# VHH binders against q84jc2: the designs that were tried, part 314

Target 1, 232 residues: q84jc2
Amino acid sequence: MSKMRNLVEEKFLEFYESWVIQLELYLHQLLIAHNNNTMSETELRHLISKLTTHHKAYYTAKWAAIREDVLAFFGSVWLNPLENACSWLTGWKPSMVFRMVDRLRKSRVVLVEAQVKKLEELRVKTKFDEQKIEREMERYQVAMADRKMVELARLGCHVGGESVMVVEAAVRGLSMGLEKMVKAADCVRLKTLKGILDILTPPQCVEFLAAAATFQVQLRRWGNRRHYVTHS
Key: E = the ipSAE of ESMFold2; O = the ipSAE of OpenDDE; V2 = 0.75 times the mean of E and O plus 0.25 times the DockQ between their complexes.

## First folded at step 19 (VHH)

Design lk21 (framework vhh_8fcz_2; at its last look DockQ between E and O 0.79; V2 from the best seeds 0.83)
Fold by OpenDDE, look of step 19:
Structure lk21 (fold): chain B 232 residues (1-232), chain A 126 residues (1-126)
Amino acid sequence: as target 1 above (232 residues)
Amino acid sequence: QVQLVESGGGLVQPGGSLRLSCAASGFTFSDHAMSWVRQPPGKGLEWVSGISGSGGQTQYADSVEGRFTIIRDNDKKMVYLQMTSLKTEDTAVYYCARMPYSELWKYLDSGKYDYEGQGTQVTVSS
């Protein structure tokens, strides 16, 4: 049984499925590069650049889509329930990537003191930024529940003619706030990612990106199996 | 048991062409992205090309872009690498590799990629 989707959902679903497939192929490159550690620094940097470009493409598409319908990303039909459950404001939680770095450190990645210090500074900043966004989201949700949602509920009982326009306007107003917060979250994501990649050496970047991609790919695969999700 | 059997290698002159084949078994072939990797003499393993499970998407190393083509036949459980305009630097043992979804973390932690096939020798020489 298939669910009805709006145009934004359909388009982004198609994009995301393709994007994830590409990510898997990049992951294989990263895996080979990481495990053999025979690539030159120039080659590694090029690979890293390819990955960063791939991620930038995602956000470019996302931002275009959320401008049309940010609400689509709070239902994310292109994600399985597990992926959705792990999402923070329509994406990965920025502070989570530091746990990945920690995992790498516990394995075979050796960071120099200067790197550790910089990472900690970045961690603190990232956490601060996350909390700021969360507080804003909380305020927004409370405010909407007290006023806007009541209004929508009231209007929703009498949707017809002129009322439809009023309801749509109200929904747009609500969506604008959400869009702002999603963009803010994405900015924190991108800044955090850039920060980490600037701190790590090229080999370490490859390992980090491989780990991140692995997590994403596995989460998707596990979730799909668990919930019997079949993508088009 | 996962098996990958590469074939099609040989001696060829610069500018020549070869077609490598990989026969896969022991796993759900269509569910796995596949890659070709190679190990030049005295060098480490390098990624060459990749293809998605459905075959709809492909990637290539810059060094082989425009010269090599990866394709797959999911009915036959085969992946191919058509190599054209071969160069001396293409000389290597070529391996077919599946994306090891079930062991991704193992590979990340070990720092060693496991070859599932014996590879096929490609020698480009005048």
Scores: ipSAE 0.890, ipTM 0.967, lowest interface PAE 0.5, mean pLDDT 91
Fold by ESMFold2, look of step 19:
Structure lk21 (fold): chain B 232 residues (1-232), chain A 126 residues (1-126)
Amino acid sequence: as target 1 above (232 residues)
Amino acid sequence: QVQLVESGGGLVQPGGSLRLSCAASGFTFSDHAMSWVRQPPGKGLEWVSGISGSGGQTQYADSVEGRFTIIRDNDKKMVYLQMTSLKTEDTAVYYCARMPYSELWKYLDSGKYDYEGQGTQVTVSS
């Protein structure tokens, strides 16, 4: 199973390889913009919009793909083992993005008191939303265990077609529940990103987006290089 | 160690064409995304175009899209910028830049972008 790829995995692998290469090109653009003190606010907001659109395109493609096969996104073939190990519900944990904001406070970005207060409020809200999703996942797992027990009892009494139909219905139910949870997590990721970009000034947004892209690019490079070096 | 040598600049009339070249050495060329950046008179560095390591994907600044084409030849370790329909606003020193994968945090933290080559001057005037 692990060596075979279905149609959803093949299609998304092609999309993701292209998407991450485009992110690298945007990162180079962000690094240059970060150095340029003659760019207008309009030019910076346009670049920020390109990055936002690029991230939205990822989720648009992902949500189409999870409608067909959400399980492909748990242990994805388009990610290296390190990237997969860092996943929380098929992506970065939303609150993790604030580590990049904290890094900016130590580098060159000057945040005023009003921004710091709004960022802390957003961090708390993001953490709360994460915990809510984790509680709902726990409730779902308990409900599925009860449903599974009923289905297993019926399977012990049935021969042929009815047993297959019960198993198929259970798998469909699990997939729909997981899809709902993944979309909820993605909505928190998008709301958190939008919230940060609304609080930061355009130059601060450029630096934040560059830091986030740098982290993603480095995680991919480190995971790929470590895999090759370890040879087993 | 790492060297990028830009060439092909010159004086060109508005509406004219020019092809810039960049010869790369000292690193695994096909593993690195490459960009052209420029510095117009009195301004900071401006990103112009980028190309993936394989050459399969490109991006362009809005101001040059449709007029400039970035191309790479991984066998020859070259990247090119084919410029057409040149405008006076395109006047700048043009630099070839490689994606600084090992120095990303340095460049982000410092806010200074270092280029390896001397650049090539493009002047568009009557």
Scores: ipSAE 0.804, ipTM 0.935, lowest interface PAE 0.7, mean pLDDT 84
ESMFold2 (binder alone), look of step 19: mean pLDDT 84; pTM 0.862

Design lk22 (framework vhh_8fcz_2; at its last fold request DockQ between E and O 0.80; V2 from the best seeds 0.84)
Fold by ESMFold2, fold request of step 20:
Structure lk22 (fold): chain B 232 residues (1-232), chain A 126 residues (1-126)
Amino acid sequence: as target 1 above (232 residues)
Amino acid sequence: QVQLVESGGGLVQPGGSLRLSCAASGFTFSDHAMSWVRQPPGKGLEWVSGISGSGGQTQYADSVEGRFTIIRDNDKKMVYLQMTSLKTEDTAVYYCARLPYSELWKYLDSGKFDYEGQGTQVTVSS
C-alpha cells in the first residue's frame, strides 16, 4: 500500500516541515508585536521583513522543486488531506486572503477610507487575475488533450528513435506547461501579498500577517487532529 | 489549568550570566512552541526567543542572538533561557509563553495576550 516517494518529495517534505515550524515561531512574534503598542515603526518593519523573507524562501524552494517535479505539488505528501482539499493550483487561493483583510475592517486598528478603497480595488484585480489563470488552465487542458491524440498518432506511424524523441518532447511539454500555470498562480499570490502590505500601515501588516499565519497553522492542526479522530 | 512558573531572575552585573527556568503544567507541553518574552521598564512586551515543540528549531531576537540560548526539556516540562554577556538593556520582567493554538483567533481579535505566569525580574546594573 506504500507509494514510492521520489527524491523531490522527500527533500521538499523535510523543507516544508521546517518551514511551517518556523512560521509558528514567527506567528508567536507577530502576536507579541500585535499586543505591544510601544514598538517603533522600525521594529515593526523589521519583523514584517522577516516574514516577507520567510515567505520568499518558500517560493524559492518551491520553484526549484517544481522544475524537477511539478506533480508533487498536486496532492502533496507534506500536507494533510484537509490542507490538500483547500489548495488551489498548489497553494492558497489568492482571493481568499481577503477574508484575513476583512478581519482588519472590524479590528481595533482602524482602516481609513482610502485604504478600504485601495483594498477593494486590489480584491477585484486579484479576482480578475485568478479568472485569467483559470481560463489559461482550461486552454492548456484542451491543448494537451489535442496534443496527446497527435502524439499517439505519431507513435502509431513511427518505429525507432524518432518516435521516442516525439514522446519525450510531449512529456516535457506537459510538465513545462503545468509548471508555467503554477508559477503564474504563485505570481498572483505574491503580487496580492505585496499589494496588501503596501496599502497597510506597519501595525496593520503585523495583524494581517498574524491572521494569515494563524489560518495556515490552524488548518494544519485541524486537519491533523481530524484525521486522527476519524481513524481512531 | 494551564500554569507557567518562571524563576531564576536576580540582580547581576553587566557581562554576567543567569539561567531562567519555566515550569509548565496543564497542557500537552511537547505539542506547543514556547517563547520567552520580556517587559522592559516603561515598555510593552518584547519577544526574546522561541523554540519549537520538539526543541529542534529556535529563533532569537536580534538584540539577544549569540548571547541567549533557549532550551527545553520535554520530559521535565521545562523551558530555560541561558543568558550570558548581559547588558543593562536586558533589564526586564521575563515571562515564558506558549503559542496559544486553541485561542489564536481570540487573541488576534482582542489584541490582548494574558500572562500565564508571574514572571521573574532580571536587573542588570553595576
Scores: ipSAE 0.817, ipTM 0.940, lowest interface PAE 0.7, mean pLDDT 84
Fold by OpenDDE, look of step 19:
Structure lk22 (fold): chain B 232 residues (1-232), chain A 126 residues (1-126)
Amino acid sequence: as target 1 above (232 residues)
Amino acid sequence: QVQLVESGGGLVQPGGSLRLSCAASGFTFSDHAMSWVRQPPGKGLEWVSGISGSGGQTQYADSVEGRFTIIRDNDKKMVYLQMTSLKTEDTAVYYCARLPYSELWKYLDSGKFDYEGQGTQVTVSS
C-alpha cells in the first residue's frame, strides 16, 4: 500500500535513492582501498575527497529541500522505519560516530596518543553541541504545544478561503524553528565529521568512511527486509 | 556458492582494446553492485570501475575514466568491462567483484578482500 507524497518528498526520495546507490559504489571503492596497503597517500586523500564531496552533495540537496518543506524530513518517506528510528533531528546522531571510531580501535586501528586526545576533545564538544540542540528542541516543542498548536487547532476548524492562507502562514511560522534546529544539527554533523577526518590519517579515514558507509547501507538493507519496504 | 568467472583478457598493444566478461552465479545478481578491480604486477588490488545493481549508475577510477566502460546484463548475470586506449600501466590481473553486503564487516575487520574469481590477465605491451 502506497502513501500520498508531496512534491518535496517525491523529489528528495528520488535524489536519496540515487545518492545511496552512489554511496554503495563508493563503499566498494573504500573497501578495496582499505584492503590495499599499497595505495599512496595522495590516492587515499583523493578517495576521501570524493566521499566528502558526496556527503556535501547530500546536505546541499537537503538544505534546499528543507527550505521548501522541513516537515517532510520529520516523516522521511525515503527512509524505512528502522532508519527513521535511528535518526536524530532528521539525520545521524553526531556522537554516534565516536562509537564507530571506538569499534575500529578495538579491531585494527591504532591511534597515537595525540589522536586519542583530540578525539576525546571533539567527543566532548560534540556531545555538548548535541545537548544544546536537544534543549532547544524541547523548549520549542513545549512552546508549540502551549500556543502555536492551539492556534492551528482553532484555525483548522474554519478552513476555507482566507482561513487557508492564515493556516499556511501559521504552519510556515512553526516550521521556521524546526528548520533552524535541523540546520544546527547538520552543522554539528558536518563539524564532527570534519573533525574526525582531520584527526585520522588517510588510511584511517578510509577505514572510518568505509565503516560509516557500511553501517548506513546495512541499516537500510536490514530495515527494508524487516519491514518489506519497497521504494520506487 | 558464489562464483565469478572472468574472461576476455589477453595481450594487446598500447592503444588497443579489450572486452572483459564476468559470469556471476550463486547470488541475487541484480541486487548487488558489481565492480572490476585489478592487481598490477607487484602492486596491491585497486578498484577500476563499479556499476549499480540495476546498471543505471556507474563509477570509474580517474586512471580509466573515459577509456573504460562498465556494463551489466542482469538477465544473463554478466558484467562487462570495455577497455579502450589501453596503456602499459593497465597491465594487471582483472577481477570481477560483488559488493558483499552480508560480509561487509568481515572485510573491514580482516583487512582482506576475498577474490571470488580467478581473474583474467590483461597485458598491454608493444
Scores: ipSAE 0.891, ipTM 0.967, lowest interface PAE 0.5, mean pLDDT 91
ESMFold2, look of step 19: ipSAE 0.794; ipTM 0.930
ESMFold2 (binder alone), look of step 19: mean pLDDT 84; pTM 0.861
ESMFold2, fold request of step 20: ipSAE 0.790, 0.772; ipTM 0.925, 0.919
ESMFold2 (binder alone), fold request of step 20: mean pLDDT 83, 83, 82; pTM 0.850, 0.851, 0.843
OpenDDE, fold request of step 20: ipSAE 0.000, 0.000, 0.888; ipTM 0.266, 0.247, 0.967

Design lk23 (framework vhh_8fcz_2; at its last look DockQ between E and O 0.77; V2 from the best seeds 0.80)
Fold by OpenDDE, look of step 19:
Structure lk23 (fold): chain B 232 residues (1-232), chain A 126 residues (1-126)
Amino acid sequence: as target 1 above (232 residues)
Amino acid sequence: QVQLVESGGGLVQPGGSLRLSCAASGFTFSDHAMSWVRQPPGKGLEWVSGISGSGGQTQYADSVEGRFTIIRDNDKKMVYLQMTSLKTEDTAVYYCARIPYSELWKYLDSGKFDYEGQGTQVTVSS
């Protein structure tokens, strides 16, 4: 059974599907690079740059879309239920990537003491920033049940003509806080990712990015199989 | 059983062209992105080009961009690499590779990529 989608959802769905396909191809590059062990630092850095550029493109598109309808990202019709369940404020939870690093450390990745220290500092900072955002979200959610929601409910009973504009204005007002929080969360994501990549060596970056991409691709594939989700 | 069989390699002069073919079997072909990779003499495996499952999207290494074209035929379960303006540095054994979704973590952990085909030799020499 298909659901009705608004224009923002449809556009972003198309974008995301294409973006994920590209990510999969990049994943293949990363896997080959990871297993090669003979690539120059320059080559590795170039690959890393391609990936970072790809991720930046996602956020550019996302931010354009959330400006139009941030609420679309709290439904995220382009994601399967498993992906949605793993989402924190419309994306991956920043602190989760440290668990990926930990996993890599338990395998073949050897970090020097200086790296370990820096990663720990970044972890602490990231967690702090997450908690700050979560507190704000909680406050916002509690506040939502107050005047604004009552007004929206009242207006919603009489939607027609001029009332449509009033309702739209109210919805925009209610969405403003959410948009700010989503942007804040994305900022933490980007800072965390940059921080990790700045700490890791190029080979380690490739491995990390490969792991991250693997997780994302597998989560999508597993979720699609489990829930029989088909995208356009 | 997954099988990838590469063909089309040979000896060619600089500036020449070759078309490589890969015949795939043993897996859902259209569900897998496919890549060409190559191993130059005395060097490690390097990624050359990739194509999405549907064939709608492609990527190329900078070294081959504009010279190589990857295409696929899902009905025939074939992947092709059209190589033009070949250079001596293109000399390598070329392999067709699929993304091994079920083994991704294994490869990440082991640091070893398992190419499933025998490869095809491409030699560019005057």
Scores: ipSAE 0.883, ipTM 0.963, lowest interface PAE 0.5, mean pLDDT 91
Fold by ESMFold2, look of step 19:
Structure lk23 (fold): chain B 232 residues (1-232), chain A 126 residues (1-126)
Amino acid sequence: as target 1 above (232 residues)
Amino acid sequence: QVQLVESGGGLVQPGGSLRLSCAASGFTFSDHAMSWVRQPPGKGLEWVSGISGSGGQTQYADSVEGRFTIIRDNDKKMVYLQMTSLKTEDTAVYYCARIPYSELWKYLDSGKFDYEGQGTQVTVSS
């Protein structure tokens, strides 16, 4: 319920708050563009590029923060990110974005058979990449459990100086491994986003990005209201 | 009921200035991001500028950045668009709009933007 945060986490959360507010303004742009039949393909691609740049800026800031302290993006203890794991490394599963693609099929947007085939291929590839990361995380969890057992046995002999160095090395090793896996997950997210935008036409991209932004803005607003209610 | 009333339009010469106003009522104003949108003759709606609920963050269309400034006053429930260095291409009916958070999926599905006011005409000509 109560949780103290380190400086890296606080700095990133302040960035994220501003980033989502900016996404909200981009959402309004997307909604207007969605209604405008007279926009040129060049104008639409420019707006799509602004959204792509905004999403890349999120990961640029996140990767800088992760390099400084990846454990800030996990639970309450530095050794327990694997024990307090969310279902997925510091975010939504990359394949969740396909819910927004599926929504397009219920709107006025018409997808041709070639697009549908390419989107299904991308969905399968994204899920495969997710599973690969999940298997690597599981191997990491097993390796860390074995390392914890070695450390517990070592504490029984009470070796000063050596214990500090071993703990520091273990923390560095954990952080490096977690950073690599978080970046791998983020790369799948970016690759999937890029792939979707390459398959869709510019008007379809605008509707897709509007739906994705709507989902994220709504979740933040619902989360803030629910958090207030449960803590008041 | 939600109302947005635009005013401040008129006829100006190229290079001139105008300040548009939008009076808002019927909703919690400070909770809503606001935008200015415009409809040039014979064209669809164009997004012009947006401002966060607190007023701390703004965005501008490339065509107006550096010339237009969006401002809000949450105490008076007003949104303004300060326009300078006006060009003939800025001729349009200008509307203010809010993000309709409770109906966002409906508006996305409908494909229609529902502006709530009559707008205000800006004409830039010699």
Scores: ipSAE 0.750, ipTM 0.918, lowest interface PAE 0.9, mean pLDDT 79
ESMFold2 (binder alone), look of step 19: mean pLDDT 83; pTM 0.851

Design lk24 (framework vhh_8fcz_2; at its last look DockQ between E and O 0.69; V2 from the best seeds 0.70)
Fold by ESMFold2, look of step 19:
Parts: structure tokens; sequence; C-alpha cells
Structure lk24 (fold): chain B 232 residues (1-232), chain A 126 residues (1-126)
């Protein structure tokens, strides 16, 4: 099935490609810093701040795009996100980032007990926030179904003009609700990232950010390899 | 085989200029981001600047921003570092480095850098 890309989607994809290329350059900085045991804490914190700012820029661009058209970010009909309880609002579940933390703990990073405890507290808070968003999605699904049923019953009794206005208002209400929930999910993602960086020491933050960037860069490289092969 | 050869270093007074060159061979040059890194006396490697494979995007360490310019020529397989307003703090051995393309998790886990050249000495003194 061929899908025409929306203008909002096209603009965001251009942004994302540039954003990942910049992340590749930051990755090289992180790898050098990871190998340099003479860097000061101030230098490490400055690099960490640059990475944090880069991640914030991703969400800033995304939020501008969803304000224009939130439905452009969904791969199916706009009602599917409201009916699918496992649908995560235009991204990975926020708690998925803890897989990177777990990798660091198993591989190279020795966390003190206080850090382990704080990370577990953050993981629980992140999952709680995820569940709250899922419950709110369920409420939206019920509210949308109720309004949809009322609107369909009304359409069975009326001429198109006023029925079109009521349907359009219902669709606008759904879009505003979806935008709010996508932003809520993204805020949980960003708060979780910042929480992890606050718990880890600066050298640990550099290693965590390098692992996260490595994953994102590698995922793009795999996508590019398949595209290149199919065109050559 | 992958090979990076740096040149253009030397002794310069503060405020002076130098242009470093790096000749690359043994890999598809335009597919790789390139960086300049440096090692000041008694210090570990410090990242200086990076440039994307196409040359369209660059990054600079704060300490060199506005003074150094990274440039690449994909036809000649060269990367350059144009340095101006040099300071004594810029004294270091400068290396051309390719972004690790393969086995990124290995580089993260080991902490070892791959495919650095032999370096070129830059000394800034009165």
Amino acid sequence: as target 1 above (232 residues)
Amino acid sequence: QVQLVESGGGLVQPGGSLRLSCAASGFTFSDHAMSWVRQPPGKGLEWVSGISGSGGQTQYADSVEGRFTIIRDNDKKMVYLQMTSLKTEDTAVYYCARQPYSELWKYLDSGKFDYEGQGTQVTVSS
C-alpha cells in the first residue's frame, strides 16, 4: 500500500535526517571524552549540556510539527491510536531507555547503591506516568466512541450541512486530545532522560549518552544500507 | 588499508595561523564523518572539530569556535583544519580521525580509538 507523505511529515523527516547527522558528530565527541581521563568535571558537564540541548531540539521541532498536524505522525487511521492500548504515542515507551541503563550496569559502569535505588525509583515513576497516559487514552477512546455514536445516530436523521459541522468539531476535539497526549508522552521521555543524567556522575553520563547515540546512529545506518541496496 | 596522514604543523607565535592537512586513503572517504583531535602535553586526547561526510555540517569545541574552520574536499580525499588566532593553549599533537563506522559498540566498550594518523605537532610559543 502506497501512502502519500504529508507536507508536515516531509518537513519533519528533513529535520530528523539533519538531527541524526549532528548526533553522529556529537557521538565522536562523546567517544573521545570517554577515553580522556584528564577532562575536568566542568568540561564533561558542558558536553552533557550540549547533548541535552540537542535532544530538547528534537522535541521542540516535533511539538511544532504536531501543532500543525498531529495525525501526520500516525501510520494508520487516526482512530487506531485511541483504540490500541499498546500504541505508544509516536515513539518508544519512555521506560525503554532503561534498557541502556541496564546495559551500562552489566558492562562497564559500577553504580553505588544510592544510584541504583534512585534509578529504580525513577523507573517506577516513569512506568506510573506511562500507565497514567494509557488510562487517559482509554478515557479518550470511550469519550470518542460515545460522541461518535451520537454523531452517527444524528446523521441518520439529518441533512448533511449541520451534520458535517458537528462531525468536524468532533474530529477537531480528537486531534487536540491526541496532541496533548503526544506532548505528555514526550514530556515523560524528556523528564526520564534528565532524571537519569541527574543520577549518574558526569563520566557515567558521557557513557550513557554515547550508548544512546550509538543505538540511534546504528539504526539509521541499517535503514540507509537497505535503501541503498534496493536502489543500486 | 585505512591510512590517514597529517601534515602542516609547526612552530608559530601567538596570534598566528596554520593550516593542517590530512590525506585519507583505503576507505570510501565521503561516507565517513571526520574529526580533528589533539593531545596537549600531559593530557589525554581532546576533540577539536568534526565534519559530516558530505561536508554540509560541522561542529567545533568551544575553545576553538570562531578561530578554527574544518573543511573537506571529497574529490581529493582531504580534510583540513584552518587555524587562526592561535594561543599557547593550542599547543598539541593534532590527529585526523575517522568516525568509527563499524563495531561502534566495541569502541564504546573498549574505550579505544581507531584509525588515527601519526599526528602533526603544533607549537604556539612566544
Scores: ipSAE 0.584, ipTM 0.852, lowest interface PAE 1.7, mean pLDDT 78
Fold by OpenDDE, look of step 19:
Structure lk24 (fold): chain B 232 residues (1-232), chain A 126 residues (1-126)
Amino acid sequence: as target 1 above (232 residues)
Amino acid sequence: QVQLVESGGGLVQPGGSLRLSCAASGFTFSDHAMSWVRQPPGKGLEWVSGISGSGGQTQYADSVEGRFTIIRDNDKKMVYLQMTSLKTEDTAVYYCARQPYSELWKYLDSGKFDYEGQGTQVTVSS
């Protein structure tokens, strides 16, 4: 059975499916690079740049889409339930990537003391920023049951003519807050990612990106299997 | 059992062309992105090109962009690499690689990529 989607959902679904396929191909590159000890720093940096550019493309598309309908991203029909369950404000939780770094450190990645210190500083900052956003979200969610929502509820029972315009305006107002928070979250994501990549050496960056991509790809695959999701 | 059998390699002069083939078996072919990788003499394995499961999307290393073309036939379970304008630096053993979804973490941990095929030698020389 197919679910009805709005135009924003359909467009972004198509984009995301294509984007993920590209990511899988990049992942293969990363895996090969990860296992190649003879690649030059220049080559590694170029690969890293390709990946970062790919991620930037995602956010460019996302930000364009959320401007049209931020609510679409709180349903995220392009994600399976597992992916959605793991989402924090429409994306990956920034602090999660430090767990990946920790995992790498427990394996074969050796960080020098200076890197460890910088990562810890970044971790603290990231966590602080996350909490700030979460508090704002909580405040917003609590405030939703205020006069504005009551008015929407009231109008929702008698929508017609001029009332339609009022309801639409109110919904737009409500969505603006969400959009702001999503953008803030994305900023934290991007800053965190940049921060990590600036701290790590090129080989370590490749390994990190490979791990991150692996997690993303596997999460999607696991979720699809579990919930029998078939994408177009 | 997963099997990848590469063929089509040989000796060719600079500027020449070769077409590599890879026959795949033992897995759902269309569900896996496929790549060509190569190992030049004395160097590590390097990625050359990749193609999505459906064949709708492709990627190329900068070094081969515009010269190589990857294609696949899911009905025949084949992946191909058309190589043109070959250079001496293209000399390598070429392998067909399946993206190992179930083994991704293993490769990350081990630092070793498992070659499922024997590869095919490509030598570009005057």
Scores: ipSAE 0.813, ipTM 0.928, lowest interface PAE 0.6, mean pLDDT 89
ESMFold2 (binder alone), look of step 19: mean pLDDT 83; pTM 0.846

Design lk3 (framework vhh_8fcz_2; at its last look DockQ between E and O 0.64; V2 from the best seeds 0.77)
Fold by OpenDDE, look of step 19:
Structure lk3 (fold): chain B 232 residues (1-232), chain A 126 residues (1-126)
Amino acid sequence: as target 1 above (232 residues)
Amino acid sequence: QVQLVESGGGLVQPGGSLRLSCAASGFTFSDNAMSWVRQPPGKGLEWVSGISGSGGQTQYADSVEGRFTIIRDNDKKMVYLQMTSLKTEDTAVYYCARMPYSELWKYLDTGKFDYEGQGTQVTVSS
């Protein structure tokens, strides 16, 4: 019993599946680099760069896709239910990565005072930015429920001919607002990630990226098992 | 029980070629990304190449890019590393490694990566 998917969903599904596979391969590199301390700083920086480039590729693809259909990302068919449940505005919640950093600190990673201070500042900023976006989203949702959704409901009862065009225009209007918010959220994600990587040493960056990748991979695997989802 | 058995190593002159093999058992082979890693003399373990479960995607360390090729046969549960244009710096014990999905956090926490095979010695010398 497969659900019908639109073209944007299909294309991004293929992309994402490939992207995740590559992420796993990078994760293996990160694990080996981290656990054996075998790489020079230059080599580590290069590995970090490869990972950052990989992530940038994701957002490039995402932004191209959301321009076509942002609604596809609200109910992402390329994610399992667990992944979707953990999503905040179509992606990972920026403030969550600080919990990963905290976990690293409680393990083997030793941060100097200056790093701790900078991370805290970044945490505060990230939370502030998240809250700002959330408030905007709330306002948007309330406004849409009041006006746009009623309009769509009204028009939806008489969909045909000219009405179809009107409905499509209305949906586009709704989508524009969502796209703006998604982009804003992604900007916070990218800024947060960059901020963390700028604060951490190369070895610490590798560990952080390994942890992040591990979380993504495990979340996907756990979710797939739980919900018997197969991606091919 | 997970088993990885590497073979195909040997002594070769610079510019020569070798093909390493890894026989895998004890896990769902096609669901696991596989990598080759190596331990040069007096150095730590370094990643060499990786291949996805299906074999559709591969990655290589910069040091071996264009010279080494990783392939897998899921029917035979084999991973291979074709090495060409070998250099003295390629001298190492080579290990096949599976992605340890069930132990990812363990490795992160302990800082120790476990390779399950005995490895195969590759010596590049004139």
Scores: ipSAE 0.883, ipTM 0.964, lowest interface PAE 0.5, mean pLDDT 91
Fold by ESMFold2, look of step 19:
Order: sequence, then structure tokens, then C-alpha cells
Structure lk3 (fold): chain B 232 residues (1-232), chain A 126 residues (1-126)
Amino acid sequence: as target 1 above (232 residues)
Amino acid sequence: QVQLVESGGGLVQPGGSLRLSCAASGFTFSDNAMSWVRQPPGKGLEWVSGISGSGGQTQYADSVEGRFTIIRDNDKKMVYLQMTSLKTEDTAVYYCARMPYSELWKYLDTGKFDYEGQGTQVTVSS
């Protein structure tokens, strides 16, 4: 059943529905460019820039929204259950994007040794940053639980509004910590994406962006199919 | 069975106008994003414009922005491309294309243009 929606959720749902539809239109552009036609390097770089600008717009909107309600991004109303199940700290897992690069190498993308070396370095750094965030999240959650227990034990002989205030302060502390961790995870995502696009040539970037958009579009359509019509 | 039939091409003078039509059948039209693509002489396929399934969002190539308008009529299962201020550089065969949702990964692997109609020739010459 659907959850009740607050204002942050309603606004971001409108934004996200439009944003993902625009991503679909960009995907069609990428598919045509992917055909290795006579597009100049300048034209390819311009298309890549449109895609990176579109992704930056997502994070700009997201970071404004998490300032108001970070919890809306854990189990989001604008995502279907399959999309939510695939989320790591409110988004795609940075290290898993290298599976996309691996897939491209099996099909049409030929990487030179220097690119392979740089991609492996980036993969290792990305995994390190992920593990650091996961450890920090666990430590923060444990510290929040310990702080709550200590505060409630301190107030154990008292009843009423003071216990509510301690719980509310702990929830605010958790929300602020979650906001920091979500932003940290998003920074790893953006750094990883930028790193990949800097290593790949413009035609290779088009193939990567097309594959990434395809995964996102297919995940959304696959998760929605049980409530929508087929194509025939 | 998917069918896309383009029409409305012809010879026009620079600065002229033309309206292309695309009749669609064999799929749930309103579920599909649609695009116009073109193939200029001696060049590969070039994406021109796209429109969401509902018609609420559109995108245009920089070269046609402000001159071309993509429109759809979901009741009639039609996509249109209204072209104005035509230039010699717009000379091409124009194709209507649907987003190949069921074969996206296959398309990425092969680069093949899916469900291609015969296209319609637009020639802009002085």
C-alpha cells in the first residue's frame, strides 16, 4: 500500500518523474550517437556535457530536499519497490558501476592499457571510499543507540516531556548524521562518474552513459510492469 | 507487429516550412517515447527531436532548436515534426523512431536502428 506523502515527497516525486522522462529522451540521443556515425568529437563532448548537467541537476535537487527531510530518501515514494531494493544509501552503489564498464569491454569498447590501469585505480579508490562510509555509518548508528540508552537511563526515574525531548534530540542527531552520510555517498558517486568519463574517450563515454541510462530505465520499467500494460 | 510510416517530405526553398507525419501501429503508442532522426547525404544517423509518451516533455538537437516542433496525437497514434526556417543543412531522409525498450541491450551491442520505416526525403535547395 502507498505511504502518506509530505510536501518534500510530493515535490521531489514531481521532479523525479520529469527528470527520469528526460533521461529517457537523452537515452534515445545516446543510442543514435552510439552508432558511431560521423559526429565530430566536439558534438560528442557537447552531448556528454548535456548528460552530466542532467545528472548534476538531480543531485542539486536531491541535496536541497535532504536538507528538509533526509528520511524521504530511504524507501522513496517516487521509486518502485525494485528500484528501492537496489539502492545503497539512497542511490546506486558506486563500485557496482564498474560492472557496466566490464560489460562494455566484452562487447564493443576497446580500452588501451593506460585506460585499464586508471580504471583499476579508480575502482580500488571507490571501494575504499565505500567501505569507509559503511564503517562510519555503523559507528554513527551505534553511537546514536548508545547515546539514547544513556540519556533514557539518566531520566529513568522521571516521566513526561523531558523523555520526549531526549528522544527528539536523538532523532535530530540521527537525521543530521544521515544527511552527512548521504551527501558523502553522493560525492563518491559523482567523483566515480566524473573519473570514469575523464578516463574514457568521447565515443566510449557515449557508450557508457547509454548503458547506465539503459539500466536505470529498464529497472524502472521492469519494476512497474506488473501494474502497467505491455508493448506489442 | 510494429509499423512506422513516415510521410510529408518534399522539396522546399530555404526559409520554407514543412510538416512531417509518422503513423504508428503494433504497439501501445502512449507508452513509448518517440524521436525523429535524420540521415543527411553522406552522413550517419542524426538525432533531431524526441517526445515523451504523454507528450509533456520534449528535447531538440541544438541545430533545430527554435525552428522545429515535435508533436504527438495519442488518439490518432501520430507523431509530427513541424519544420520552419528550413536550411540547406536540413536536407536528409527523416525517420520516425520509437524507444526500443524491449531491445535496449541488444541495440547497445549491435548499434542497429530498430523498427526503421522507409523514411521521407526532405530536400532544401535554393
Scores: ipSAE 0.758, ipTM 0.910, lowest interface PAE 1.0, mean pLDDT 84
ESMFold2 (binder alone), look of step 19: mean pLDDT 83; pTM 0.851

